# VHH binders against q9p7j3: the designs that were tried, part 9

Target 1, 174 residues: q9p7j3
Amino acid sequence: MILPLFPETQVHVFVYENVSNCAAIHEQLISQNPIYDYAFLDAATILYKKQVYSAIIRALEDRRDEQMKTKTIHSEVILSLSPKTEISSAFRQFSMTKKSKNIVVVKIDSKLTEEEEFERLDKLVEGNRVEFSDEELQKLIDFKVLKKNYKLDPSTLENPLASILSSIALRGYS

## First folded at step 13 (VHH)

Design ba7
Fold by ESMFold2, fold request of step 14:
Structure ba7 (fold): chain B 174 residues (1-174), chain A 125 residues (1-125)
Amino acid sequence: as target 1 above (174 residues)
Amino acid sequence: QVQLVESGGGLVQPGGSLRLSCVASGFTDFTFDDYAIGWFRQAPGKEREGLSSITSSRGDYTSYSDSVKGRFTISRDNAKNTVYLQMNSLKPEDTAVYYCAAGWELSYPRDFDYWGQGTQVTVSS
């Protein structure tokens, strides 16, 4: 996909359910293996496509403005999902863990078509690909985790999208 | 909430050694194995400086600042939720309050968001 503000940047987003090898992927991420240069997110933390796109846009804006806090655009996406500015807490809240069961995987600056990127990613992830859609994401979310990560109260839980998007957009300004 | 407690500080002569311990507790959703642990120090009137860090996975990924490499060694025992800092060839310039800190080990770059209360190390003759 092409974002209007970033017309030269190709982005792909994949969703996997029932992933059996998150611990192995975790080891590769610790080792900073460049083959694994993706943002691996725990799907339990992602409710909307717009949540992911907003974090991607924020990360790309920070890269454009030379304001990135992390070393790669993919790590910056993880930070950008968080309402907080602390890198460690953002990763704890949103990144895939050794115990994750379902994941969202983001590739930015891809030189491949979606299907070509999928073929590479599918060699790394042992799980079942599902559509990146609000319908599929809603099956995988943990609302208790979502509420904690974005400090949603009962009234905002009825319509959480605006609250979540404002947290992403306003991080560092409030 | 995660809590970190340092111990093993004290008074030591120049050229001597000390071993600091950092014991972690209070994990609810995650375990000690999910965290990288670092050691920091702060001398009177100076900024806190990072000394060393270690990830949980096999201990393969240690790092050291230039000021301590070759003299200090970090290690961890995940069964005891403990990280150690072996400090050899101590100098008066090593006098400081020493802190351990914990951060999510996948953080890139390395970052820490839980801190101990500190233990005083004084190197004096």
Scores: ipSAE 0.323, ipTM 0.705, lowest interface PAE 3.5, mean pLDDT 89
Fold by OpenDDE, look of step 13:
Structure ba7 (fold): chain B 174 residues (1-174), chain A 125 residues (1-125)
Amino acid sequence: as target 1 above (174 residues)
Amino acid sequence: QVQLVESGGGLVQPGGSLRLSCVASGFTDFTFDDYAIGWFRQAPGKEREGLSSITSSRGDYTSYSDSVKGRFTISRDNAKNTVYLQMNSLKPEDTAVYYCAAGWELSYPRDFDYWGQGTQVTVSS
């Protein structure tokens, strides 16, 4: 996938459900294994495709502007999902954990086709790939977690996407 | 919020050993094993430096600064919400206030959110 604002950067997003080896993946991430150079998100925290895209775009903008707060573009994606500026908070809120069951995986700067990237990733993730769509994400979301992460209240629940996107865009400007 | 309490510090002679403990409490949404724990120290007039860190018991990953490698050993007991720092072959230059800190283990760079009040370690003849 090519984003209009970043035509030279290829991005792939995958969704896995019923992942059995999140703990093992987590170990590899802790050890900073280069093979696992992805953004691994807990699907329970993701409601919309646009939420993910917004975070990716912000991360890419930060990189372009040399304003990244984290060390890698993938960690910056995770940070960009959060309304908070603290890196640890963002990871706590949105990153895959050892206990995660469903995950969203983001690859930035891929030199492979989507299918080729999937083949690589499929060797790392033991789960079922599902479509990256709002419909599938809605099946995996934990609304309690979502509400907490973005401080959603009854007044903002009517249009949670707008609130989420605003939170992402305005992080650090409150 | 998460609280950390260090203990085990004191006065020791050069070449001696101490074992520091860091007990964590106050967990709400997450558990102790979700956090990486690090040991830091700060000597008078010097900047705080990282000494060692440990991730969860599932896929333990430990790191050590060059200054303490081979002498210090970090370990954790998740059942007790405790992390230990075994300090051997202590030197006068190891004299400092020792702090433990907790942070989400996947953050990169790692950002520690919670800090203990510290425990004094003095190595002197």
Scores: ipSAE 0.387, ipTM 0.724, lowest interface PAE 1.1, mean pLDDT 92

Design bc6
Fold by ESMFold2, look of step 14:
Structure bc6 (fold): chain B 174 residues (1-174), chain A 122 residues (1-122)
Amino acid sequence: as target 1 above (174 residues)
Amino acid sequence: QVQLVESGGGLVQAGGSLRLSCAASGFTFSDYTMAWFRRAPGKEREFVAAITWEGDDTFYTDSVKGRFTISRDHAKNTVSLQMNSLRPEDTAVYYCAAASYDFGTPTEYDYWGQGTRVTVSA
């Protein structure tokens, strides 16, 4: 997909359930294997497609404006999901871990079609691809984690999407 | 100011052992994943080993697995690399590195030491 404000930037988002090799992926990330240059998110932290797209847009805006806090666009997406500015905290809250079972994977600046990118990613991830949709994401979310990450209380739970999106958009201002 | 200071390098015969140490200061050591990288003459820097910030997981490149052991000491703010059964191919400058996270993307190691030279003679 191409975002209208970023016409030269192709983005793909994939969702995998029942992933059996997150520990092996972790090993490749920590050793900086460039084949793994994606953002790997824990699906337990993602409820909406708009949550992911808002983080991608925020990261792309910060790159455009020379305001990125992390070294790569993919790490910036992970930071951009967080309502807080501390990098290590954002990664602890949103990234895939060794024990994750379901993941959301983001590729920015792809030169490939969605199907071609999937073919490459599918060699790296041992799990079942599902549609990137609010319907599928709702099956994978952990609401306790979501509430904690975005400080949702009874009043904000009436409209969790708006609260989450404002947290992403206003990071550093609220 | 963040400082990573390596020590323990030197000359050793093949089959021998060395222990590298890296003293860390200027950041909360327990919040950082620590790693060793090396650069052999004429080659790119390569990953050697890492230990997570909790100390519960360790990782090694294939060529050193079973021979090298990474460990960390939170009381002394040090990370160590015990290198056993050394081979001439292990000859390199070894660098200590630190990252504030180690998941989600290929890890960004933002802090690096100056390196310590290890030479393994046949």
Scores: ipSAE 0.622, ipTM 0.841, lowest interface PAE 1.3, mean pLDDT 89
Fold by OpenDDE, look of step 14:
Structure bc6 (fold): chain B 174 residues (1-174), chain A 122 residues (1-122)
Amino acid sequence: as target 1 above (174 residues)
Amino acid sequence: QVQLVESGGGLVQAGGSLRLSCAASGFTFSDYTMAWFRRAPGKEREFVAAITWEGDDTFYTDSVKGRFTISRDHAKNTVSLQMNSLRPEDTAVYYCAAASYDFGTPTEYDYWGQGTRVTVSA
């Protein structure tokens, strides 16, 4: 996938449900295994494709402007999902955990086709791939977590997309 | 200023034990995952063990599983590595490290100690 604002950057996004080895993936991440160079998100925290794209764009803009707050583009994507400026808070809010059952995986600067990237990633994730769509994401979301992460109230809960995107875009401008 | 100060290294014979300690200061200790790395002579630095910021999960490289135990004390801002059944191949400089996150991406450690030398003789 190519984003219009970043035509030279190839991005891939995958969704997995019923993942059985999140704990094993965590072990590889903490030990700095370079094979796991992705952003692993908890699908329970993701409601829209545009939410993910907004975070990716924010991260790429930060990189372009040499204003990244984290060390890698993938970690910057996770940070960019959060309305908070604290890196640890963002990761606690949105990253995959050992308890996660469904995940969204993001790859930035891929040198592979989507199919090739999937084949590579499929060796690392033990779960079922589903379509990256609003329809599928809506089946995996935890609205309690979503409301907490973005401080949604009854007036914004009916159509939370605008609030979510605003939170991402205006992080640090409260 | 941020400081990680390792201690407890030394010379020990094979089969012996050592307990390394790392004292942290200058940052919010409870917000960081803590880890131990080591660099053997002529080799690259490698991951040894880690403990999450909450202290509820621990991780070990395969070669030290069952022999090493990592723990942390939030009241004292310390992380420890109990090393039992030491082997000559465990000889290395051991480094304490801290990361503000431990999930989602390969962990990048923000802070590093100066290291403590562990030598295991045959």
Scores: ipSAE 0.690, ipTM 0.866, lowest interface PAE 0.6, mean pLDDT 94
Fold by ESMFold2, fold request of step 14:
Structure bc6 (fold): chain B 174 residues (1-174), chain A 122 residues (1-122)
Amino acid sequence: as target 1 above (174 residues)
Amino acid sequence: QVQLVESGGGLVQAGGSLRLSCAASGFTFSDYTMAWFRRAPGKEREFVAAITWEGDDTFYTDSVKGRFTISRDHAKNTVSLQMNSLRPEDTAVYYCAAASYDFGTPTEYDYWGQGTRVTVSA
């Protein structure tokens, strides 16, 4: 897809459930294999499509304004999910780990159609693709993790989307 | 302030062994994944081995599996690479590197040493 605010930037988001090879993907990330140039997120941390799009938009705004804190746009997306500015904390909270079972995968600056990018990604991930939708994400979320990551209390949890999006948009202003 | 200082390189004949060491300072050593990379003459830098910040899991490129062993000493803030059964194709400058996270995207190694040369003569 193309975001209206960034018309020259093609973005794809994929969701996989029942992933069996997160440890093998981890090895490829550590060795800096460029074929794995995506953002690999733990789906247990993602409740809404808007959560992911807001982080992508924040990362693209920071790139446009030359204010990125990380080395790539994909790593900037991971940072942008966090309400905090500390990079390693954001990665530890939101990234896929070797123990993850469900993942969300983001590709920014793709030169491929969604189906072409999927064909590449499907060779790397051993799992079942599901729709990137709030319905599917809600089946995969861990609410204990969500509450911890965004410090949600009972009143905030009544409307968690607004609180989460505010955290992403306002990061660095506190 | 942050320093990674490699040592232990040198000239060795094929079949021999060397132990490389990397002394780390200026950051909390236990919070970092440590790795060795190498650059052979005329080649781009390539991954050799890593030891993770969480759990001390180890990873190796295929060409060194069974011959090289990465380890670290948290008390001394040192990562080591034991290199056995050396071959002429192992000739390279070896670099120590550190990253504060190793998931999510291809790992961004923020700190690098200056390198130590290993020459393996046929």
Scores: ipSAE 0.747, ipTM 0.876, lowest interface PAE 0.8, mean pLDDT 90
Fold by ESMFold2, fold request of step 14:
Structure bc6 (fold): chain B 174 residues (1-174), chain A 122 residues (1-122)
Amino acid sequence: as target 1 above (174 residues)
Amino acid sequence: QVQLVESGGGLVQAGGSLRLSCAASGFTFSDYTMAWFRRAPGKEREFVAAITWEGDDTFYTDSVKGRFTISRDHAKNTVSLQMNSLRPEDTAVYYCAAASYDFGTPTEYDYWGQGTRVTVSA
């Protein structure tokens, strides 16, 4: 996908369930293997497509404006999911860990079609690809984690999307 | 002010052993994953080994598995690399590095030492 404000930027998002090799992926990340240059998110933290796209847009806006806080666009996406500016806490809250079972994977600046990128990613992830849709994401979310990450109270739980999106958009502005 | 200081490098014959040490200060050592990287003459820096903040996981590049051992000492805020059965291809400047998180994307190591030189002669 190409976002209207970023016409030169191709983005792909993939969702995998029942991933068996998150520990092996972690090993490749810690060794800085460039083949793994994606953002690997824990699907338990993602409820909406708009949540992911809002974080991508925020990261791309910060790159355009030379305001990125992290070293790569993919790490900036992970930070951008967080309502706070602290980098390490964003990664602890939203990233895939070796214990994750379902993941959302983001590739920005891809020079490949979605299917070509999938073919590369599928060699790295041992799991089952599902569609990137609100229907599939809702099956994988942990609402207790979502509530904690975005500090949702009972008044926002019936319509958490607006609260989540505003947290992503307003980070750093208060 | 964060500081990582490597020591223990030197000249050693092939088949020999060497122990590198990295003293860390200026951050809460127990919150950081520690790693060793190396840069061989004329080559890019490459990953050697890492140990997670609680010491429960260690990682090694394939060429050093079984020969190198990474360890950490929380009382002294040091990370060490025991290097056994050294080969000429292990010749490099070895760098200590620290990261406050190590998942989600290829790890961004925030702090680096100045390096210690290891030369392995035939």
Scores: ipSAE 0.658, ipTM 0.848, lowest interface PAE 1.2, mean pLDDT 89
Fold by OpenDDE, look of step 13:
Structure bc6 (fold): chain B 174 residues (1-174), chain A 122 residues (1-122)
Amino acid sequence: as target 1 above (174 residues)
Amino acid sequence: QVQLVESGGGLVQAGGSLRLSCAASGFTFSDYTMAWFRRAPGKEREFVAAITWEGDDTFYTDSVKGRFTISRDHAKNTVSLQMNSLRPEDTAVYYCAAASYDFGTPTEYDYWGQGTRVTVSA
């Protein structure tokens, strides 16, 4: 996938359900295995495709403007999902944990086709790939977690996408 | 100034135990995942164990599972590694490390200690 504002940057997003080896993946991440150079998100925290895209765009903008707060573009994506400025908070809110069952995986600056990237990632993730769509994401979301992460209330829940996107866009400006 | 100071290393016989400790200062301890790495003679540095900022998740390299236990004390800003049933292959310099985030992407550790030497004799 190519983003219009970033034509030189290829992005891939994958969704896995019923992942059995999140703990193993997490261990590889903590052990600094470069093969796992992705952003691994807990699908329970993702409701919309636009939420992910907004975070990716924000991260890419930060990189473009040399304003990244984290060390890597993938970590910046995770940070960008959060309305909070604290990196640790963002990761706690949105990153895959060893207890995760469903995940969203983001690859930035891919040199591979989507299919090639999938084949590579499929060796690392033991789960079922599903379509990256709002419909599939809605099946995996934990609304309690979502409400907590974005401080959604009955009024903002009427249009949660707007609230989420605003939170992402305005992070650090409140 | 950020400091990670390891202690507890030494010489021990195979089957023995050691408890390593790392004292952290100069940063918000509760915001960091803490880890132990080790470098054996002639080998590259390898991951040993990690504990998340909340202390509810722990991770171990396969060779130390069941023998080593990582823990942390937020009140004292310390992370510990209890090493039981030590083996000669556990001989290494053990390093304490801290990362502001521990999962989601390959972890970049921000701070490292000077290391403490552990020698396990046969």
Scores: ipSAE 0.680, ipTM 0.849, lowest interface PAE 0.6, mean pLDDT 94
Fold by OpenDDE, fold request of step 14:
Structure bc6 (fold): chain B 174 residues (1-174), chain A 122 residues (1-122)
Amino acid sequence: as target 1 above (174 residues)
Amino acid sequence: QVQLVESGGGLVQAGGSLRLSCAASGFTFSDYTMAWFRRAPGKEREFVAAITWEGDDTFYTDSVKGRFTISRDHAKNTVSLQMNSLRPEDTAVYYCAAASYDFGTPTEYDYWGQGTRVTVSA
């Protein structure tokens, strides 16, 4: 996928359900295995495609403007999902953990087609790929976690997407 | 000021044991995943072991599994590496490292010690 404002940057997003090896993936991340150069998100925290895209765009903008708060574009994507400025908090809120069952995987600066990237990623993730769509994401979301992460209340839940996007866009400006 | 200070290195014969210790200060120790890395002469730095901030998960490179044990003491802000059945190929400078997050992406370690030298003679 090519984003209009970043035509030179190819991005891919994959969704996996019933992932059995999140702990093993975590181990590879801890050991800094470069093959795992992705952003691994807990699907329980993601409700919309636009949520993910907004975070990606924010991260790419930060990189473009040389204003990244983290060291890598993928870590910046994770940070960009959070309304908080604390990096560690963002990771704890949105990143895949050993307890995750469903994940969203983001690849930035891919040099491969979506199919090729999937073939590589599929060797790393033991789960079922599902469509990256709002419909599928809605099946995987934990609303309790979502509400907590974005401080949603009955009024903002009427249009949670707007609230989420505002939180992402206005991080650090409150 | 953030500081990681390694100790416990030295010369030991093959088959021997050493216990490395890393004393942390200047940051909230309990919020950080701690790790040990090593760099052998003429080689690149490599991951050795890690223990999560929760203290309930440990990870090891394959070559040290069953021989090395990583542990941490939150009360003392220390992380240790018990090294048993040492081999000449374990000869390296061992570094302590700390990461504030260890999920989502390949872990970026924020703080590093100066290292302690371990020499294993044949």
Scores: ipSAE 0.887, ipTM 0.941, lowest interface PAE 0.5, mean pLDDT 95

Design bc6
Fold by OpenDDE, fold request of step 14:
Structure bc6 (fold): chain B 174 residues (1-174), chain A 122 residues (1-122)
Amino acid sequence: as target 1 above (174 residues)
Amino acid sequence: QVQLVESGGGLVQAGGSLRLSCAASGFTFSDYTMAWFRRAPGKEREFVAAITWEGDDTFYTDSVKGRFTISRDHAKNTVSLQMNSLRPEDTAVYYCAAASYDFGTPTEYDYWGQGTRVTVSA
């Protein structure tokens, strides 16, 4: 897809459930395999499409303004999901780990169509692709993790989207 | 000040063994995944081995599996690479590296040592 304010940047987002090879993917990331140039998120931490898009947009804005805190656009996406400024904390909060079962995969600056990118990614991820929708994400979310990551309370849990987006947008602002 | 200081390199005959050590200081060692890289003459730097910050997972490039063993000592803030059955193609400068996060994206290592030279003669 193309974001209106970033027409030259093609973005793709994929959701996989029942992923069996997260440990193998982790190994490839540690070894710096360039074909794994994605942002791999734990689906247990993602509740809304807008949550992902907001993080992407913030990352792209940071890049545009030459204010990225991380070294890559994909790592900036992960950082942008977090209300914390510490990079390591953001990764621990939102990134796929070897224990993950369901994942959200983000590709920035893709030169391929969505279908072509899927064919490429499908060779790397052993799981079932599901629709990138709020309905599917809601099936995969861990509310305990969500509440922890964004410090949600009973009041904000009534409409968690607003709180999540505020946390993303206002990171570093107190 | 952050420092990674490698030691243990040298000249060894094919089939021999070396143990490399990396002493870390200036950062919270227990929060970092540690790795070894190497750069052979005329080649690009390549991944050799890594051990996670928790110390429960180790990773190796295929060419060193079964011959090299990475370990870490949290009490001493050191990471080691035991290299057995060395081959001439293992000749390289070996670098110690540290990463504060090792998943989600291809790992970007934050800190690097100056390297220690390993030469394996035929």
Scores: ipSAE 0.888, ipTM 0.940, lowest interface PAE 0.4, mean pLDDT 95
Fold by ESMFold2, look of step 13:
Structure bc6 (fold): chain B 174 residues (1-174), chain A 122 residues (1-122)
Amino acid sequence: as target 1 above (174 residues)
Amino acid sequence: QVQLVESGGGLVQAGGSLRLSCAASGFTFSDYTMAWFRRAPGKEREFVAAITWEGDDTFYTDSVKGRFTISRDHAKNTVSLQMNSLRPEDTAVYYCAAASYDFGTPTEYDYWGQGTRVTVSA
């Protein structure tokens, strides 16, 4: 996919459920294997497509404006999901861990078609690909985690999307 | 001010053992994943071993599995690399490194020591 404000930037997002090899992926990340240059998110933290796209847009805007806090665009996406400015906290809250069951995987600056990127990613992830859609994400979310990560209270639970998107857009302005 | 100071390098015969140590200061040690990298003469720096910030899980490059053991002492803020059955190919400068997160993307090690030289003679 091409975002209108970033026409030269190809982005792909994949969702996997029932992933059996998160520990093996973690090993490859910690050893800096460049084949694993993606953002691997825990799907338990993602309720909406717009949540992911807003984080991608925020990361791309910060890159454009030379305001990135992390060293790669993929790490910046992970930071951008957080309402907080602390990098390590954002990673601990939103990243895939060795205990994750379901994941969302983001590739930015892809030089491959979606099909080609999927074929590469499918060699790395042992799980079942599902559609990147609000319907599928709702099956994978942990609402207790979502509430904690974005400080949602009962007054915002009826329309959490706006509160979540505001948190992503406004991080660092207060 | 973050400091990583390696020690324990030296000359050893093939088949021998060495124990490297890295003293860490200037950050909350338990919040960091610690790693060892090495650079052989004329070669690029390569990953050797890591121990995670949470759970102290360990990882090794294939060429050292079964011979090297990484460990950390949270009371002393040190990470160690026990190197057994050393081979001439293990000759390198060994660097201690630290990262505040090791999930989500290939790990970004922001802090590095100055290195300690290990020479393994035939």
Scores: ipSAE 0.680, ipTM 0.857, lowest interface PAE 1.1, mean pLDDT 90

